# Ledger of designs, part 8: miniprotein binders against Uncharacterized protein slr1840

Target 1, 371 residues: Uncharacterized protein slr1840, of Synechocystis sp. (p73408)
Amino acid sequence: MRQILIAPDSFKGTLSAGEVCQIALDVLAPEFDCVAHPLADGGEGTLEAIANNLDGQWQTVRVQGPLPDQTVDACYLWLPQEETAVIEMARASGLPLVPVGEHNPEIATSYGTGELITHAARRGAKQIQLAIGGSATNDAGLGLLMALGWQFLDSQGQSVGWGGQALGKVAEIIPPVLNAFPQVTVLCDVTNPFYGANGAAQVYAPQKGADPAMVQRLDQGLRHFARVVREFDGFEINFPRAGAAGGMGGGVAWALETKIESGFTAIAKLTQLEQAMAGCDLVITGEGCFDHQSPQGKVVGGVLELAKKINKPAIIVAGQCQLSQTVLPNVLKIFSLVGPDMPLEKALQHPQTALKKRLVQVKQYLIQSQN

## First folded at step 24 (miniprotein; from r59 with L66I)

Design r67
Fold by OpenDDE base, fold request of step 25:
Structure r67 (fold): chain B 371 residues (1-371), chain A 82 residues (1-82)
Amino acid sequence: as target 1 above (371 residues)
Amino acid sequence: DLEEEIRELLREAEELIKQYKELTEQGRHDEAREVLYRFMLLMARLRYLAFWLGNEEIYERAWELIEEMLEIVRELERQRSD
């Protein structure tokens, strides 16, 4: 065993995937040849993980913010070799950009995310990877589509404006006349339909600041918009995953020739994870799971499934996961950051120290396994 | 005619700036907010048109108008809080 792939997720709220890789490299080298392969699930830290893995160029663009009265300097990642832009919706239309107490999915717009797509298209992007986690919006991507040249008019021929409130006002749709756009892939891990009990508004609008009455209005808006779209071109927008990011999954799938893929799957393809793993003898993966009830992360699960597929042994380094050692036959050992020597409180306060301590134990285990 | 649309958007933007000030002076803050939102929507459309037409001057003018409007908003909000 000479070459090790380090393919972690972020330890959300503590360490980036890149930081985890760097700590692993610092501990395991030079005794082991390690390759860093930071991963993400299309959520927070996706751009940083990709930027640490691929030669990317950060692009900063001034765009519309999530609220109508906001402007933001939003970054996206340009990958010139892959002719691919990676865009995080949260950078332009994200919940963290909305001031505390001003969360309003009836008003919040995805327009700034559409401006990032436009900028990337003009840079020559052939592919756009759109991470839609952390959105402030329930506008079905209406704002994004408006930034791409779509017009949505009310019964009086006036623009419906922005936000979830606009959806119920749409009477006429005018497609863009100016531009062809690159292929967009939406990174999505949810299966929520566009509307209804499991739809965008009912499931996700509350966490975006919607009260029960607002949720009902937003759901009715989504239903109305779905009807108008069906009348426009026959498209059925109420499908699994359409409810992602307040209906953006549906809106983008309707208006653009787009694919909706798992965040892990898309990032694994983009970063050539399978090829990297095939070249290694062992994979080390991990996530910052501190809740016993938290399901296994998508990144760790995806890495383990891939490792099993290509018959590679794996080691897991997790925050506080009593993952049963029996999950996969190719898992050699699981290391928890929290243990008798590292209480939970201390691990939360000093995640880098906790990780280093476990990686030293991983190193010792690997050395002993070679003897 | 996209050039005509640009001219119309600019004219409407100037009127909306005026209306925002007047409504705010009258204490009609909810209506002033709607005017602001409409203004930002128009500036977004203006940026879209300018960008695709390759008119950098109009694109930058749209941002200048946004900055001007937001400065007015901040100043009037400050005066209300005083």
Scores: ipSAE 0.702, ipTM 0.904, lowest interface PAE 0.7, mean pLDDT 91
Fold by ESMFold2, last read:
Structure r67 (fold): chain B 371 residues (1-371), chain A 82 residues (1-82)
Amino acid sequence: as target 1 above (371 residues)
Amino acid sequence: DLEEEIRELLREAEELIKQYKELTEQGRHDEAREVLYRFMLLMARLRYLAFWLGNEEIYERAWELIEEMLEIVRELERQRSD
């Protein structure tokens, strides 16, 4: 019996990766032996995808929210066998936690994300996978570092406080006395430097609520902080990816000597995707992509590259796809949920039905290909 | 030395609650907001110290003070909107 790995991304806005897997199992399992391996790329759904693959324990912690006067109950995933905690910054310091009229990266703090790290460290985590997508902040990780015991003082010897507004005030850095923290890896696919025309403030602060004057102030704060860090210990903070999540990439790399890895790569390694794929004869992957003509997601691309590497054939199931843009050599066939028999609006209204219909076609294709 | 810092943080928390109420009653709302933000920053420091001392009593006290202040904030804002 042919062994099939089902390794999709979520179909954004319609179906979680786990739901896609379950529908595929329901359709294919009578005729094929299927293994579910839902994936994510370090953004929304990352903790859930990992929890579907590994024996994890959800931890809920009351922490500081993104606004200074806000508290939140945030959760992360503890993986005791791997001695690893997986933390999504957005659950403690994310833009979705902030009411639309209150977005303000000059005051938003990453402190609560640091509190999740301290909680995981106390639990015994030796490694932390930190997903930093969806942040509300432009504070260079200052809040996070303060939660780990760093102090940042102004010229009068007082705390600079929280938020992007604090960066320009820093005159003295005092490292924590209590400094045994787990290895932190930042999950990030953004390449922007810390400051400048392509930096954190100029590129990303507007979508977090910054008007042009605020963007200028935030960028100047990041430049000042970079200078103070250089004077403190010689570290050059303005490198590729340092601008991720409002400068979090740079701040954590400096203070915690962490690695920055792509989200898909880190998740694929953690969930042992290559081992799972090696045990199957075929992989089915996919994503929603209802608003463009071919898959552009890092999950689909990453799965296909791995399948090519270990010589496994692949099938793609996507919300909408035309071959005019991208096909990899090991792809046997591409199925689109949207087509002549399933208009876009119906597929969006009934995504489970649309997916099931295409998976029945996948099943027929596979049965016919066995001779 | 950490115990002295904790005592000072608790004393300052009482003063900041008083200052918040006084500034709000005087209509000095921007200054009141800055006092609130400073209070929250100090309570975050208190939670950090409680964590490293393993002092659950102080950790819970910090959260109690936060809830006390935020309730005062909500009550005074309700009175203003009436």
Scores: ipSAE 0.760, ipTM 0.928, lowest interface PAE 0.9, mean pLDDT 89
Fold by ESMFold2, look of step 24:
Structure r67 (fold): chain B 371 residues (1-371), chain A 82 residues (1-82)
Amino acid sequence: as target 1 above (371 residues)
Amino acid sequence: DLEEEIRELLREAEELIKQYKELTEQGRHDEAREVLYRFMLLMARLRYLAFWLGNEEIYERAWELIEEMLEIVRELERQRSD
């Protein structure tokens, strides 16, 4: 085996995907020719993973933050060769931007995310990849759309304002005069519909700060907005995945006629993972997965499925792995960071050391398997 | 008339800053917060219009007004705590 693709997720809370790649390169070189291909699933580390794979230009823009009296400097990644901007909603409208105790999806706005899209359009973007994880909002993308020129008016002809509280007030929709915005693709793995028992408000608003009464108001606002949209142009906004990011999935799909794709799939396409893997003899992938009850991550699963599809052998390095090697015929070996020689507590305290130790074992395994 | 709208937005912004100070000094904090909210919405509209007209001067002016208002908010909160 001469060339190895290193295609991991981050080991969340301990090591970035780029750090995992660098450790692997350091351990496996010079005996093996390694190619780093750090990945993400549309959540934490997505822009960084893409920047490690492509010639990107970081753009910092002052925008509206999630709270009405808050401004933030938000970054996105501009990919000039691909004519594509990659935007993480959470950097402008994310829950981490809101101080503890001030979480309130009734007032939080997605307006700043729309401002990032406008900035990217001025840069020449033809495509926007919009990662919508980690939002503070339950406004169905209303703020984002207002930044793009949409007007939402109440029964008295006044702006409904920002936040989830605005949804129930909408009586009239006025689309923007210009429709020359880039095509937006939403990166989403959540399957929740717009409203209802499994909808955006019922399932996700509590973790954004909503008490039970607020959850009811937010759900009713989403139902009302869905009715107004249906009356406006016949679009049925209550479909699977529409509830992502407080209804952002539905709102942008409706208003921008865009598609929703899984985060891993979109990132794998953008970074040309299949081509990179086809050029290698073996792939090494991995994830933290230190919680025994966690299911297999989307990055590892996606890498393994692709490796199977194009007949490439795979090795897994994970914190605690529940996969069975006998169920996955293209997986040569599974290495868990946690084991008899590396208890969970020690692995969490010294993640770089734990990973290095297992990668040395991977190296030894690969050398022996060549003979 | 977008140029006329921009002039009115700028005039209204100055008035809202004045109103915020007055209401806060009178202890009418809920009303002051509503004025701040309206100010921020108005500045978002101003930034949108300036962007579409390609008027960088007005775009930067909107951000200057936002900074001015938010500094006033922080200063008046500091005075209440002192």
Scores: ipSAE 0.754, ipTM 0.926, lowest interface PAE 1.0, mean pLDDT 89
Fold by ESMFold2, last read:
Structure r67 (fold): chain B 371 residues (1-371), chain A 82 residues (1-82)
Amino acid sequence: as target 1 above (371 residues)
Amino acid sequence: DLEEEIRELLREAEELIKQYKELTEQGRHDEAREVLYRFMLLMARLRYLAFWLGNEEIYERAWELIEEMLEIVRELERQRSD
């Protein structure tokens, strides 16, 4: 009997990674020994994927929301055995928390994310995995750092306040006197630099509510802050990935000496994906991608790369897929939920049925290959 | 010194609540919004200091003041839109 690792991403908008795993176990388990290993790439669903793999404790903390007059009850995942907290910035400082007509990265603050870090540190965290996707902010992490005790003062010795508007006012940086915070790793796949044509403000601030004039002000603020940081301790903050989450990547790298890892890599390490895969005879992975026909997401790609590295065969199950098997030597077969017998509309209306149908075909394929 | 800063923050917080009400009643809404912004910054500082000192009473007091202010904001906005 073959042992099969089920290691999917979520099927965006239809099935969580955990639901995909459960359906696969239900279809395959009597004939095959299956191990569920739901995954994510550091974005939406990351805490849930980790909670499905590890014995974690959800923590709810009342914190500052992205808007100055907003408070939020935000969750993070505490992993006591690993002495690690997993925090999604978007739960405290994310764009979805802001009403559509009120999007404004000049005022949005990351302060609440800093409060989650503080809470995790008091909880006993030695390590923090910080996922920074989906932010409402362009404040370079100033709010987060203030919550950790950093002070940013203008030329008159007054606090610069919150938001992207504060960046251009910074004249003096005062680090915290007593600082015993855990090691922070930023989960980031964005490569944008801090400022400039491909920087945080130019590329990402428009989708956070910035008009062209505001984008220019935000970019100038980031440039000014970069200069102040260089003058303070010589750190060159305008490097690849520094522009992530409105400059958060650069700000925390500078102030907290963070490591930066891809979301998939960090999650795969934390959940011990390689060890789980080594214990199985093949891996089944997949992703939704119902609105595109090229399912090459970071999870599927990462699982396939690992499978190739340790010489494990793979099967792909995806919402839609036109990927050629001839360019993927370790992939035995690709199954698409959408096809002649399952049109896109029907698959979206009945995603569990569509997935079950293709997994029955996977099972039939695997049984035939055993004889 | 931190304890004196906390006392001053609490005094200023109560004055800012009073100012917010007065400015709103006078129709000076831009100034009221600036007072609210300053109040929220003060409360964030108060929560930080209370956490650092391990003072749970002051930490909860800060949240009580925030709730008080935000209730006032909601009530005055309701009266305005009527």
Scores: ipSAE 0.762, ipTM 0.930, lowest interface PAE 1.0, mean pLDDT 89

Design r67
Fold by OpenDDE base, fold request of step 25:
Structure r67 (fold): chain B 371 residues (1-371), chain A 82 residues (1-82)
Amino acid sequence: as target 1 above (371 residues)
Amino acid sequence: DLEEEIRELLREAEELIKQYKELTEQGRHDEAREVLYRFMLLMARLRYLAFWLGNEEIYERAWELIEEMLEIVRELERQRSD
């Protein structure tokens, strides 16, 4: 074994996937030839992970913020070779952009995310990778679609405005005059329907600042909008994954040529993970799960499945590994950052040191395995 | 049709700026907020139209109007807090 692919997720809250790769490269070289391949699940750090793998150009665009009275300078990643833009909804329409105490999914709009899409389209994007994690919105993508030229009118022929409050007011839909949009791939890991007990409002609106009464109003709005869409063109918007990002999964799927893929799958394809892995002898993957109750990251699972598919051995480096139950036959060894030599508190305070120490042990293991 | 819509949006925007000031001066802050939200919606539509028509001048004008409005908002909020 001479060539190693380093394909980690972020160590959430501590290290980016890129930083993990760099530490691994620094520890494992020169004894091993390492290739960095930072990954993400479509959540935070997705753009950075892709930018580290591909020659990308950061684009900054002034757009509508999540609240009507806000404007933001939002960045997206342009990949000229792939003719692809990677857009994080959180950069234009995200929860962190909303001031504390002003979280309101009845008012919050996805319009700024739509402006990023239009900007990317004008730049020549044939594909849009849309990461939808961390949204402030429950507007079913209404704002985003309005930015793409859709009009939604009330019973008086006036614009319904923005936010989840607008959904219940929609009486008429007017398609855009210009219909040439790039294909949108929504990076989505949820299976929530559009409305109902497991729908967008009931599941995610509380996290976005909705009280129980607001949740009910938002769910009724989603139900109303679903009826109007069905009456408009017969589309059934209440399907699995439609509830993603406050119903935007459904709205985008209805209005645009779209694919809904897992964040990992889309990023793995875009960054050519399989090809990179095929060129290596071993894969090292990992994630920063420091919570025993947190499910294993989708990145680690995806990497392991891919490695199994192409018969590559794998090593896992995790924050706290409860991975005992999902050990694939191709997993050689699991290394936990936390151990007798590295208490959890110390690992959280000094994640770089904790990772480096564990990677030294990985290196020793690999050297011993060659003998 | 789209050019007329642009003209209408610009006219309405100017009126909304005026209305916002008047409502704020009257202490009708909730109504002023609704006017602000409507203004921002109109400016968003204006940006969309300008963008797709390739009218950079109107696109920039929409942002200028937004900046003007938001400056007014900030100034009036400051005066209320004093």
Scores: ipSAE 0.710, ipTM 0.906, lowest interface PAE 0.6, mean pLDDT 91
Fold by OpenDDE base, last read:
Structure r67 (fold): chain B 371 residues (1-371), chain A 82 residues (1-82)
Amino acid sequence: as target 1 above (371 residues)
Amino acid sequence: DLEEEIRELLREAEELIKQYKELTEQGRHDEAREVLYRFMLLMARLRYLAFWLGNEEIYERAWELIEEMLEIVRELERQRSD
């Protein structure tokens, strides 16, 4: 065993995937040849993980913010070799960009995210990877589509405006004159339909600032918009995953050549994880789970399934992992950051020290296994 | 004609700035907010058109108008709090 792939997720709130890789490199080298392969699930830190893995260029663009009266300087990642832009909707249309007490999914718009897509298209993007976690919006992507030249008019021929409130007012749809956009891949793990009891508004609008009455209005708006779209071109927008990011999954799938993939799957393809893993003898993966009740993360699960598929042994380094080693025959050992020698409080205060301590134990284990 | 639409958007934008000031002076803050939101929508459309026409001057002008409007908003809010 000479070459090791280090393919962790972020330790949410403590260490980035890149920092985890660097600590692992510092501990395991030069005794082992290590390749850093930071991963993400399409949530927070996705751009940073990709930027640490691939040669990328940060692009900053002034765009419309999540509220109508806001502007933001939003960053996205340009990958010139892959002709791909990676965009996080949260950077233009995200919940954290809205001041406390002003969260309102009836007026919040995805328009700024559409402007990022437009800017990426101008840079020559053939592919857009769109991470849609952390949105402030329930506008079905209406704002985003407006930034791409779609027009949505009311019964009086006036623009419906922005936000979830606009959906119920749509009477006429005017496609853009320019329809040539790069392929968009939406990074989504949500299976919610567009509307109804399990739809975008009922499930996700409350956490975006909607009261029960607003949730009902938003759901009715989504239902109305779905009908108008069906009447326009026959498209059935109420499918599984259409409810992602307040209906953006449905809206983008309707209007654009869109793929909806899991965040892990898309990032693993983009970063060529399978190829990198095939070139290594062992994979080390991990995540910052400190809750015994928290299921295994999508990244760790995805890495382990891939490693199993291609017959690579794996080691897990996690904050707290109760997974039985017998779950996957290719898992050699699980290392938890928290233990008798590292209380939870100390691990939270000093995550780098806690990780380093476990990686030293991993190193010792690997050396012993070669003898 | 996209050029005609641009000219109309610019004219309407100037009128909306004026209306916002007048409504605010009258204490009609909810209506002023609606005017602000409409203004921002128009400026967004203007940026879209300018971008696709490759007109950098108009694109920058749209941002200048936004900055002007937001400065007015901040100034009038300050005066209300004093």
Scores: ipSAE 0.705, ipTM 0.904, lowest interface PAE 0.6, mean pLDDT 91
Fold by ESMFold2, last read:
Structure r67 (fold): chain B 371 residues (1-371), chain A 82 residues (1-82)
Amino acid sequence: as target 1 above (371 residues)
Amino acid sequence: DLEEEIRELLREAEELIKQYKELTEQGRHDEAREVLYRFMLLMARLRYLAFWLGNEEIYERAWELIEEMLEIVRELERQRSD
């Protein structure tokens, strides 16, 4: 009996990675030995994908929300055997938590994300996997660092407060009095620097609610903060990836003992994807779409790279892909949910049916190719 | 000393609640909002100190004060919209 690894991303907006796996198991398992390994890239579905692979404990914590007058109950995943907590910043400090019309990166704070880290540290976490996508903030991680005990003071000796507006006020940095924190790995695929034309404010603050004048103020605040950090300990905070999540990448790299890894790489390591794939004869992976610039292509791309590395054949199942060209080693065949017998609108309305139909075709292909 | 800082935070929090009500009654809404933001910042600091010191009583007191203030904010907004 041929062993097949089912290692998909979510089909964004329609099916979770776990649902894709279950449908594949239902269709293929009678004829093939299937192993489910749902994945994510550090964005939507990351905690759920990890929870499907490992025994974890969901932790719900009252924390500061993104707006100063907002509180939220945010959850993270505690993995006691791995001594690791997996935290999605967006659950405490994310843009979806901000009501329509109230988006404002000048006041939005990352403080609640820092509170999740302190909670995990007290639970015994030695490592934090921090997914930073979907943030509401442009505060360089100041809020997060304050929750870890850092103080940022203005020229009058008062706290600079929260939000991007605080960056330009910083005159003095006081490291934490109570100084215990786990090793933090930031899950990041953005390469933007801290400030400047391609920096956090210029590129990302508009989608967080900043008008052009606010973008300029935020960028100047980041530049000021970079100068203060340089004066404090010589650290040059304006490096590639430092601009991720409103400058969070730079702030935590400076203040904490951080690694920055792609979301896929971190999740693949944590869930032992290479070991799982080595034990299988073939890999089926997939996403909602596939191309050079697809946001969801990082899981499929990473699975295919690994499959090539350890010489495993792969099949891709995708929702709808507009491929410009293919540079896809070890791919036997690509199946699209959308096709002549499954128009796009029907596939979106009935995604489970569309996926099942294509997986039946995958099954038939695999049975025929064995002979 | 951390104990003295906690006492000062609690004292200042009560003053800020009073100031918020007074400024809102006077129609000084931008100033009231700044007081609210200052209050929330102080309560975050209080939660930090209480959590790391293992003082559950003060930690829950900080959340109680937050809920008290936010309820006042919501009630005064309802009265304004009438």
Scores: ipSAE 0.778, ipTM 0.936, lowest interface PAE 0.9, mean pLDDT 89
Fold by OpenDDE base, last read:
Structure r67 (fold): chain B 371 residues (1-371), chain A 82 residues (1-82)
Amino acid sequence: as target 1 above (371 residues)
Amino acid sequence: DLEEEIRELLREAEELIKQYKELTEQGRHDEAREVLYRFMLLMARLRYLAFWLGNEEIYERAWELIEEMLEIVRELERQRSD
């Protein structure tokens, strides 16, 4: 084994995927030839991971913030070689952008995310990867679509305005005159329908500041909007994943004929993970916590599935490991940052040191396995 | 006519700025907030139109108006807290 692919997720709250790669490179070289391939799941750190992997250019655009009275300087990533923009909704329409105590999914708008798409299109994007995690909104993407030229009118022919409150007021839909948008791919890992007990409002609006009464209003708004859309063009917006980001999954899929893919799958394709892995002898992956859910999703699970598919051995370096090694056939070994020599508290306080220490053990293991 | 719509949006924006000030002076803060939200919606529409028409001047003017409005908001909020 000479060439190793380092393909981690972020260690959420401690190390970026890029930092993990750099530490791995520093420890494993020169004995091993290592290739850094930082990954993400379409959540937090997605842009940073991609920017560290590809020749990306950060673009800053002043856009509408999540609340009507807010403006934000939002960044997106431009990939000139791929003619692709990677946009995180959270940068323009995200929950963290809303002041504490002002969370209101009836008012919060996705308009700024639509402005980012528009600017990316102007930049020459043929493809847009849209990460929709961390939204403040339950507007079904109404604001985003308005920024793309869609008009939503009430019974009086007036704009319905912004936010989840607007959904129940929609009486007329006017499509944009401009029809040439780049292909949008929505990065989404949730399977929630548009409305109902498992819908956008019922599941996600509470964490966005909705009280029970607001949740009911928002769900009714989504139901109303779904009816109006069906009447408009026959589209059934109440499908699995439509409820993502407060119904944005449904709204964008309807209006932009968008594909919804898992964050990992989209990023793996964009960064050519399979090709990179095929060129290596071993893959090292990792995340902050490897648990019973990790093999079924997220970055580590995706990497392991791919490694299995192409018959590559894998090593997992996890912040915490809750699984026994015996369950994963292509996994050579699992290393936990936390151990008798590294308590959890210390690992959290000194993540770089903890990772480095464990990677030294990985190196020793690999050297011994070659002898 | 999109150019006519732009002119109307600009006129309405000026009126909304005035209304915001008047409502705030009257202590009608909830109504003033609604005016602000309407103003921001209009400016968003104006930016959209200007962008697609390639009118950079109007696009920048929309942002200038937003900045002006938000400065007014901040100043009036400061005066209320004093």
Scores: ipSAE 0.713, ipTM 0.907, lowest interface PAE 0.6, mean pLDDT 91

